# VH-VL binders against q9h9l3, part 48

Target 1, 176 residues: q9h9l3
Amino acid sequence: PRKMVAIDCEMVGTGPKGHVSSLARCSIVNYNGDVLYDEYILPPCHIVDYRTRWSGIRKQHMVNATPFKIARGQILKILTGKIVVGHAIHNDFKALQYFHPKSLTRDTSHIPPLNRKADCPENATMSLKHLTKKLLNRDIQVGKSGHSSVEDAQATMELYKLVEVEWEEHLARNPP

## First folded at step 1 (VH-VL)

Design U4d (framework fv_unasnemab)
Fold by ESMFold2-Fast, scan of step 1:
Structure U4d (fold): chain C 176 residues (1-176), chain A 121 residues (1-121), chain B 107 residues (1-107)
Amino acid sequence: as target 1 above (176 residues)
Amino acid sequence: EVQLVESGGGLVQPGRSLRLSCTASGFTFSDAWMDWVRQAPGKGLEWVAEIRSKADYYATYYAESVKGRFTISRDDSKSIVYLQMNSLRTEDTALYYCTTEGYDYVYFDYWGKGTTVTVSS
Amino acid sequence: DIQMTQSPSSVSASVGDRVTITCRASQSISDYLNWYQQKPGKAPKLLIYYASSLQSGVPSRFSGSGSGTDFTLTISSLQPEDFASYFCQQGYDYPLTFGGGTKVEME
């Protein structure tokens, strides 16, 4: 119904010591939290570090993973022209090697009213886990087996919906 | 100036535990990746473990020879990196160096003088 | 694991000599190779990083070259303070690995 989606990506380490973050999974959900896209993605470079504790990615997930170039095309078709919500979303766009217009981007790590509702300093960058616990009373990213990008995307959309009316009005009066 | 001071080495029997400490000064410790490298008497260098910064989720990496027995950790408030060594073997006998990684995290820019660990009955 | 094969294990040389040390990786490591110098009783000291970048304060007689799997450290004119052991190290992948070392000794 709404031309608004939330995205969360998981990255693995490529390059020297696996320090370069390369896209290995992407989840996109609609306004109601329904999954529009959720695929494992094969980086074009050798995976040095699966970062499994954080990414949840293991070698078996790469067997039938969609090659980066193809996945990127599919993802960009979903994002183009939509309002895209994410948390620290610059990292996701960087991994996608993609520029999304600022006017259509909503970053829940940089929305002062959201921090205010969480009794946090308006100018601070709070983690998705902290904001979700404080405002939705839900624990995400639990344990050492890795994060779920679907879970993170759903939480991100729900967080944005808490301040959507207020923030959209602010943006209409103060275009980025 | 950058300084790394290792401590905690000594003589210990096989199967016992020992904890090494490395106190850092002269740089922003919290941003640095820290490693332990060892050298057996008269032998070459062997990388042991690495711990990354908070920005890289305090990720830890280990050589296969020590995996499951050694644990690297850090205390950013005290600028100390630790190496907890459990189930020690005679093959762990070495001089243990604490190192920092350079700007791009691909080389060991600074080294301490090392602390000696001898595992013997 | 990436194996680093260093050659020779030792070399006898005189002051003024050109010394060449080689290091071979078992797989491509791009340019992520470092060279260290170690004097008896002392900690290693970084000489060269990223295959060919000279560390600040290191004399220009030291140079590194190579890419992929084959790398070389050259000392163009050996000085008395250069008699030491030299180690290559790959920074590309875990576990990080060192070459076996080359001892440069006075003949």
Scores: ipSAE 0.050, ipTM 0.569, lowest interface PAE 4.9, mean pLDDT 90
Fold by OpenDDE, second read of step 2:
Structure U4d (fold): chain C 176 residues (1-176), chain A 121 residues (1-121), chain B 107 residues (1-107)
Amino acid sequence: as target 1 above (176 residues)
Amino acid sequence: EVQLVESGGGLVQPGRSLRLSCTASGFTFSDAWMDWVRQAPGKGLEWVAEIRSKADYYATYYAESVKGRFTISRDDSKSIVYLQMNSLRTEDTALYYCTTEGYDYVYFDYWGKGTTVTVSS
Amino acid sequence: DIQMTQSPSSVSASVGDRVTITCRASQSISDYLNWYQQKPGKAPKLLIYYASSLQSGVPSRFSGSGSGTDFTLTISSLQPEDFASYFCQQGYDYPLTFGGGTKVEME
């Protein structure tokens, strides 16, 4: 059986008016929630907007941040061959400029049984914060300090575990 | 130029309701987090409520003193943020400011002139 | 809730004086501390954010320092237009809270 990891990334704004989302932090946890990777990452372009309230990224975090190219290599090494769980994970992969196989990807923002369990419309896109509160009775992304990618990755993994059996069976019958 | 213009204030009796409005201009309203901050006569500032952007699912936060009584909402198509105030109390008497948390969502970088709410029997 | 204790509540000073206002948080708020100036009959104005970052357009005589629980706003040389009330505010956690304010008055 393939190992499972959960990933969450934080992005800052680069390019004109900071509209380009660039990877600035990546956290990866294993099935048990243990941190496998958690690094601040230096984008190749000048940061225009740290998006601190959202990302939690500050200028000081970039002083010793891992260059993007190096970080990307490290992250890909971890993800290769794994089932990767994330929330709205397409944003993470986009920031990583990496495409993980669809058959090995699990996006908790698009799992109807998960939404059903949370008494939400199956086809609605619910926030990680909402699902975590409803299903795990846990508060994440609290305060004004920005998100914790480790916390978010852990929550994402725990949410997936709630529907893992059902969803894996579904995927087996309906391969992506 | 950023402008925030509050309206809807007035004199009401305890237990009554009032709805404040704040019309914003000069910035991308839909991306902004909006807050209400009030100031009782001769007193300090008190945060009342926050509403975040669509990207954050319009999440709302309230001071304990108004929780369950006040509701903050927004209409992005009109660039307006509202504060529905129900079950008003005398201690709700204050000048109510509309504010935006600006670019970083960390500080209140712009303020309206405020609208006065007076709750008295 | 995070309590913000601001001191002094009032200070009398003359033009040219160095004025120092302090703000203490009941728990660590990192550097998520903002300072506002409010003149009579006017809305508050942002002076300092992230404890020490000067808002655009604010004179350099204003400065902020501190981290964790203790913060300071300093006016290096008080000008006539600086007589006003000043408030600190923590943006670390909900509920957002302000200090009690400091009124800088003419001596």
Scores: ipSAE 0.020, ipTM 0.580, lowest interface PAE 7.1, mean pLDDT 93

Design U4e (framework fv_unasnemab)
Fold by ESMFold2-Fast, scan of step 1:
Structure U4e (fold): chain C 176 residues (1-176), chain A 122 residues (1-122), chain B 107 residues (1-107)
Amino acid sequence: as target 1 above (176 residues)
Amino acid sequence: EVQLVESGGGLVQPGRSLRLSCTASGFTFSDAWMDWVRQAPGKGLEWVAEIRSKADYYATYYAESVKGRFTISRDDSKSIVYLQMNSLRTEDTALYYCTRDSITGTEYFDYWGKGTTVTVSS
Amino acid sequence: DIQMTQSPSSVSASVGDRVTITCRASQSISDYLNWYQQKPGKAPKLLIYYASSLQSGVPSRFSGSGSGTDFTLTISSLQPEDFASYFCQQGYDYPLTFGGGTKVEME
């Protein structure tokens, strides 16, 4: 769609003992779940911990990865002026070193009607995996080989679509 | 109450220029994406151009039939969107509507002006 | 470009009839399809947005359905004020495109 995309990023550990989270993959999908962007991204600092169990990233993925500054520019061109959907999306924006307007941000980890549909406490932060299983009857993030940011972005968009009309009306009446 | 009022239409010879204006009221104009849609006599609707809000860097988009000849612009301080039409052709003869694109992220034209008529004839 | 094919181009109907208009997109546009009504001498008016959402103030006899490529506008019991032209429009991608229109005429 012209105005709405969903994003999910993967981070690796850099810095002392791998404790700094650096962007290493970003996936962006459109309203239908079609992939608009999916690239491995090379951090400017030495990767200490690939965090492969969660990120799905291995040394081989870094060989021809896009440098951070270039990838960031490409990603921001796609996000700018659009409604951006994500799950715990502040982590993605932090990794991108980017500020996206709150009025155009939709975080599926903080939408009370979505939790209500899943029979979860309205103000609790539920995982993407849990909400996807409850509301879409689909298992994501299966196994020990790391998460797929494409799969996560697609699930996030589908979850948002379940409450889109209700939530957009709420935001129009209660602007953030 | 949302209102869109077009003006600037008229009779003009082929190859000349004309500027249309659309004055908006009743909403926060600076947040809205604005479009021009035209309708030739007895024909259907044809989207012409769009200009986005400041949040989207005033991005502009055009139908191929008008690209390079028409320019859409806006003045947020006056709540006006413009359509500058150059190198006019007889095929540009139409009623030109100003429309507001949805502000919620679901893309549709929720308000339309009454239109202004452009006739390109010798 | 996304081509919108609308059918029929015209239909003759009587008050109380059920009228169905269809619109087909050349590629998937998800739910980004809108329906507009245009009465003679008037500007178009939004009837339905997001494939099936009824615009405020529009009578409940109007309904929309479909997703992806195939969409339908239904008027369950035609009223005198419904004799008009109807247009579908995709909001998914540029250039924005309209269907060719359907004229609902009195029989």
Scores: ipSAE 0.006, ipTM 0.501, lowest interface PAE 14.6, mean pLDDT 88

Design U4f (framework fv_unasnemab)
Fold by ESMFold2-Fast, scan of step 1:
Structure U4f (fold): chain C 176 residues (1-176), chain A 123 residues (1-123), chain B 107 residues (1-107)
Amino acid sequence: as target 1 above (176 residues)
Amino acid sequence: EVQLVESGGGLVQPGRSLRLSCTASGFTFSDAWMDWVRQAPGKGLEWVAEIRSKADYYATYYAESVKGRFTISRDDSKSIVYLQMNSLRTEDTALYYCTRDVYYGSESYMDVWGKGTTVTVSS
Amino acid sequence: DIQMTQSPSSVSASVGDRVTITCRASQSISDYLNWYQQKPGKAPKLLIYYASSLQSGVPSRFSGSGSGTDFTLTISSLQPEDFASYFCQQGYDYPLTFGGGTKVEME
């Protein structure tokens, strides 16, 4: 069996007017949904906008957060050589300043069979919350605690498992 | 019972000032983001301003049409959000709603609305 | 600013009809779209949040779909209490913006 993990990152705004997305939390789960990593991460630059609407991050979470350089090293050790599943995962990799091989990357926002199972247009970009509700009958990203990165990573892995056999076969015949 | 009650509306001449208040009850006001949304007579909804919680440093956001003229603020000890309106124009005439802006991870929506307070700017 | 274009501006329908209202964003807003109902003389009421999540207490005949730039609110079988105005609203970025509204009126 290939080693596979799912990742979900939260970003805050740094730089001029808070326009730069900087990593502020990362959760990684294994194939069975067990947590391998879950830390709040302190950006090296001053946080201008916590983007709490979708990040769930607040100033209190930055107290005792793991510095970016250390967190990045820990995360990359987990990701290297594995199939990494995520939703709109290019944003996560950009925040990590990391290039994961496309052949080992699975993005649940761009898997046509998954959209088809959800009765959505194959080329549309559907949200994680929408796909999870339609296909797993589960509500995620609920509550005043904001985004549960762990819950989102777990949901992402479960969504991928719905199409894993079909999609891996497709990729074997049509390498990216 | 969660509710919002607006007050402070009235008839005011162009160029004058008015302060709206919104009293909240039935929830932990200090954790909530609060918004003002207005509706001109017979027209649609227009978002005016938002103030975030203490955890977000009381960050404020405004529609371009009111920037520099309106100020949103809050008093967590009294569970009140305010909208200070300066240099009023006839186009500011509207019913002003106070709303609670709920966030759940990647979500933001206005789940509780007051009945509104009417502001008429006319000579 | 993100412009929200809502159509139609009005629709005449009968009880039992399927009613569809569309909302288009000038740029991608992911799923950060909410739908509100407003009855004459009343404050707006939240129906659907995050494109497709039904607010507690709202009848299941209301449903939302879409992502990115194109969104739809559907009322599967119109009831007498559903004659009202409907507004979409993007929560993706500031300033928050509403669609122009759709009035659902009796034929």
Scores: ipSAE 0.005, ipTM 0.482, lowest interface PAE 13.2, mean pLDDT 87

Design U4g (framework fv_unasnemab)
Fold by ESMFold2-Fast, scan of step 1:
Structure U4g (fold): chain C 176 residues (1-176), chain A 121 residues (1-121), chain B 107 residues (1-107)
Amino acid sequence: as target 1 above (176 residues)
Amino acid sequence: EVQLVESGGGLVQPGRSLRLSCTASGFTFSDAWMDWVRQAPGKGLEWVAEIRSKADYYATYYAESVKGRFTISRDDSKSIVYLQMNSLRTEDTALYYCTTYDFESGYYDYWGKGTTVTVSS
Amino acid sequence: DIQMTQSPSSVSASVGDRVTITCRASQSISDYLNWYQQKPGKAPKLLIYYASSLQSGVPSRFSGSGSGTDFTLTISSLQPEDFASYFCQQGYDYPLTFGGGTKVEME
């Protein structure tokens, strides 16, 4: 549907010893997997740890990055009023300093039918990489150069579509 | 009260191994970053290793002098952090302290009494 | 590695004196600088974090200042229990590094 998007964020370490996770990239795709937003984002604090192995972020990405305040405004305009799909999505919302209504949130790390289709325990939190390999027969997050948030958002949307009808019916009967 | 108790130190010959343990109590261990810091006799402090919390994927960091020889690990169910020390050298002789950082619940920086490691022939 | 140069190595002082200890980083560490106190046979105790934030329970006569590369620990009116060694430590980047220490001794 037109009112559904998927999101994936990358965070870098800021603060003492890099202990704070700060937003450094955000990708948003529509229902068909087309990119609606994909920007590197400059945290307001000094970056101590780029976490490059996971984030894919390097110093050169920060040179023309969109300041956090501006990027946040752009992102929230896209998310507001839409069903937002993500994997462990509470981490993305925390990095955005944003509350999205539970009724419009879909977290593919907490959808029992997805785990069941992947032959995993229904109440376990499985990684996006594992679910994508098992259910879509695709390898994502390969190599040592970090993750692609676009790739992750696209995979997340495709995973949700596998259980969309069943899960939306469940939510209609059991509103959060 | 917060308490950190180190154990496992002793006298060993060069090339051998020791495993240090630090048992923690009085704070939420699973949220804390745990470090090992050593102090050679009559010398200053030298940071050795750090292991972060589950929220940070148990990320580990090491001083160059110990990288490849020492391994830091933790068991959150027992509130213990470990330092596995392999291929020990005479320059590893020091009092080894366990320390904690907790930025999630507030800033806590506590140190144990230390355990002595002597590497000598 | 970020080198932390601490001065002086020792200072002789009397009760009531103002004591200042400096710490210089080989590169900018913003305000990620801690100060520790250590007495003989005891573990270090955190006094100040984020260059200027006083740890709970530490007397107000202790203060820290500075940012970037140059930092100062000040004891405004030295008390008998303050005769000890003091160390700075940068928390900006790995490996974490300490200054060489300053011994505050009774004159």
Scores: ipSAE 0.000, ipTM 0.467, lowest interface PAE 14.7, mean pLDDT 87

Design U4h (framework fv_unasnemab)
Fold by ESMFold2-Fast, scan of step 1:
Structure U4h (fold): chain C 176 residues (1-176), chain A 120 residues (1-120), chain B 107 residues (1-107)
Amino acid sequence: as target 1 above (176 residues)
Amino acid sequence: EVQLVESGGGLVQPGRSLRLSCTASGFTFSDAWMDWVRQAPGKGLEWVAEIRSKADYYATYYAESVKGRFTISRDDSKSIVYLQMNSLRTEDTALYYCTRSEDYGYFDLWGKGTTVTVSS
Amino acid sequence: DIQMTQSPSSVSASVGDRVTITCRASQSISDYLNWYQQKPGKAPKLLIYYASSLQSGVPSRFSGSGSGTDFTLTISSLQPEDFASYFCQQGYDYPLTFGGGTKVEME
């Protein structure tokens, strides 16, 4: 019994040499692509590497960012009980320090029918950019200002819709 | 035998409390999501509340009409789901069914129900 | 809340008839629609889930179709045991909501 949402997070580097990925932005959209949540998030640890080229995050975005603990509570309230769609979504859940039930998780990087439609090997992990170009004929993540987590979440939902009926039927017969 | 058995219904005055119980058998209760659905005499079905499994952090959901008055809970060691009903109103009069729910929000197993009558 | 409008409220039919019941959601619910049968004095029984999936043990004369906002339950050849009330229900979002019901009566 759940509304379906799509999520995409941006991470910055914290810890030794910036090797730890910490949540710094989260976007959540509904089934139609409308934004339900989009906030910059302040990590509890010192930011060593903004990873701006990919994350789009700069020091200025941290000035009024929502503290991690508060943002996490807001995000989890939206995700709890919903089917959550994402691309390589385990990275997003890890950054949120959150476990979402496997039965309610849809990862567009691990849906064999989706890869098949894109003429890719069923067991390959294809990038969101590649799948979106192949299946939706749309370029995302363009330019040097980093990725838009809103754009990525919207693209992820649209990709899932291409296989939703087939995949939900498969999951009903083969519960995770 | 896979079944759900409700108990705890009865006649109660407005403003009072009642606790309904539902005992499950024949399946792995701890993995199941459990719901309460009610039906007023001669009327249709109304979903009341849901409680999920431990894997889903025992998340609870309520219909707006009962939010703040009713509490759903479970005891996995006894295979029982409860519905604590406080501040009862005449419009809460109904046959209360215990149900098992699946991922697409459908109810594949139902008990026979327990009758709650709220009257002065 | 997602409102479920079910029609007709009642239908009179004979054994062997084709019966169709419709259900309309106030907003798109994708395929998250389920159908139940209820006989007098009995608990509801699941017939169809996820718009068109037939529950194990349910006769093949029952079928479901539709997506988005408009859904149909069809009984291809009505049998004596099919005289009952039928309810649709959306599983898309909380609160879960049921249609008002359709009573299939003997003509």
Scores: ipSAE 0.000, ipTM 0.483, lowest interface PAE 16.2, mean pLDDT 88

Design U4i (framework fv_unasnemab)
Fold by ESMFold2-Fast, scan of step 1:
Structure U4i (fold): chain C 176 residues (1-176), chain A 121 residues (1-121), chain B 107 residues (1-107)
Amino acid sequence: as target 1 above (176 residues)
Amino acid sequence: EVQLVESGGGLVQPGRSLRLSCTASGFTFSDAWMDWVRQAPGKGLEWVAEIRSKADYYATYYAESVKGRFTISRDDSKSIVYLQMNSLRTEDTALYYCTRLGDYYEYMDVWGKGTTVTVSS
Amino acid sequence: DIQMTQSPSSVSASVGDRVTITCRASQSISDYLNWYQQKPGKAPKLLIYYASSLQSGVPSRFSGSGSGTDFTLTISSLQPEDFASYFCQQGYDYPLTFGGGTKVEME
């Protein structure tokens, strides 16, 4: 197993009409699913929309949250040089204002073999919840408290491990 | 018993105002996100407005067709959500439902019976 | 706005038939799709939420599937009480939008 982590971020709405997605929580787990990082993060801009039904973020979480600049430094220190697994991971990298090398990025929303195992069209973009239910027989993102980024990161790593050998071989033959 | 009861509908002339009320019972109203959905006679469903809870700063959202004319508000002490409708048009004629957004997934799990609004001269 | 296209607009069916209704979103909405049943003169009733979760008290003959842009509601063995209109609704972004509806009629 190479150095590999899985990440999931939660975003809140900032800017005009709350349309800007700003990082408000980040969870990172290692290959075995152990938590390496899990912090609430204070955006530098006024929060217009907590998006609580999706993010699980409430005003109380912001009271002792880590400021964005500090959290970003901590997170990037963990990600640098590692294979980073995520689901629709471009959203997480955008929120972090970070570009990770494509050769070290694994997006479980764009892995055709994974969709095949779930009896889904290979080129469709499937949700994390759907793939986790079909392939791991586990319900995630349950209840009104919003998503758990730890739970999502753990599920994402487990999903990737189902196709790791096959997909790494594919990438070696077809570098991104 | 979980219930939503709408009131305030009626016949009104174009350009006038009307206020709808929805009284909630049987659940913790202050934690709930509340929506208004309308249905024109013989037509489908159209989402109108939403008001979130105090934890979400009473954020409000509107369909483009009613933006600037309708105002959604709530009184947590009375368990009532309101829809203030100004500058009414004939196309606002519909049965207006009060709904509770259920859980995390933005589904409407509780619906009232609706109150009828007819805008005509 | 996210446009929800529902098909068919109507379907004639008999008791015991399998009925499939489809709903397509103009952009990916992940799993944030809900299904409602509406009988004449009554308020809509929630059947399925988050694409595939069955609402408490709803018969198991109803099931939902799909993710992203394409979704289906299936009634495995139509019962007399199932003749009604059905609507999909996306909960992904504002404005919340409904499909145009499908009327399931007695053949």
Scores: ipSAE 0.006, ipTM 0.506, lowest interface PAE 14.4, mean pLDDT 89

Design U4j (framework fv_unasnemab)
Fold by ESMFold2-Fast, scan of step 1:
Structure U4j (fold): chain C 176 residues (1-176), chain A 122 residues (1-122), chain B 107 residues (1-107)
Amino acid sequence: as target 1 above (176 residues)
Amino acid sequence: EVQLVESGGGLVQPGRSLRLSCTASGFTFSDAWMDWVRQAPGKGLEWVAEIRSKADYYATYYAESVKGRFTISRDDSKSIVYLQMNSLRTEDTALYYCTTPYYDSEGYFDYWGKGTTVTVSS
Amino acid sequence: DIQMTQSPSSVSASVGDRVTITCRASQSISDYLNWYQQKPGKAPKLLIYYASSLQSGVPSRFSGSGSGTDFTLTISSLQPEDFASYFCQQGYDYPLTFGGGTKVEME
């Protein structure tokens, strides 16, 4: 449906020893996988650790990056009132300093039927890379150049579609 | 305070086995990637193996010189990473360091233990 | 495997000197290069990551530069505590590989 989007964020390390996760890129795709938003985002705090192998973020990406305050406003405008799909999505919402209603949130790292289809323990938290390989026969997050948040958001939406009907029925009968 | 403490080194004959342990503290071990790096006496550094976190399904990587002989594993409940070394050769003689890229960024190593010595000799 | 070639293997220098160490990768590794310092009997210490990012607590006299295949570590004004071995390391692809090392020793 048109009122469903998938999100994936990349974070860099700020604060003491780079231990604070700050938003540095956000990608949002619609139900069909079309990109609605994809921007590098400048944290308000000094970046201590780019976490480049994981985030794909480099110093050069910060040169024309959208300031956090502005990016946050743009992103929240897209998310508001929509069903938002993500993987370990609480980390993305935390980085956005945003509360999204639980009734409109879908976390592919915590959907037991999805793990079951992948021959994984229902109560385990499996990586997006693992689920995508097992269920979609596709390799994502390959190499050392960091992750593509667009690729991750697209994979997340496709994974959700595999269980959408049964999970929406479950949520209708068992509201969060 | 981040600390890595290696143990299990010793003198062993060629063809035999030895298991090294590294006990970690001061960080969220379960989220961290863990590596072994060795250094032969008077020589340079050689990366040996890496084990990733549960989020990366405990993926393992090995240097070609140890593939098939060494196995890296971890016990998140005890914050220990292991290196099981089988079919040991004299060229495996080295000081073995436990190290971590902590947040799996760039494959750089910001924390190191003091190492444990492995001597493979008759 | 990506081969890392360091030069020189050793350099004799005096306190106050500018010291330059180079590292060359057998293929492009973008800027996935790290530099370590090692003193006798001690574990290596990270100095520079991502080719040019200075690790917290490391003196500003240390700097790194380069991208692709050619990289340089510079110590702008050598201090007594800087006499040590230095190693580059690529984080671009498995297996991770180190350079052969450079010993900075007193003239």
Scores: ipSAE 0.000, ipTM 0.477, lowest interface PAE 14.7, mean pLDDT 87

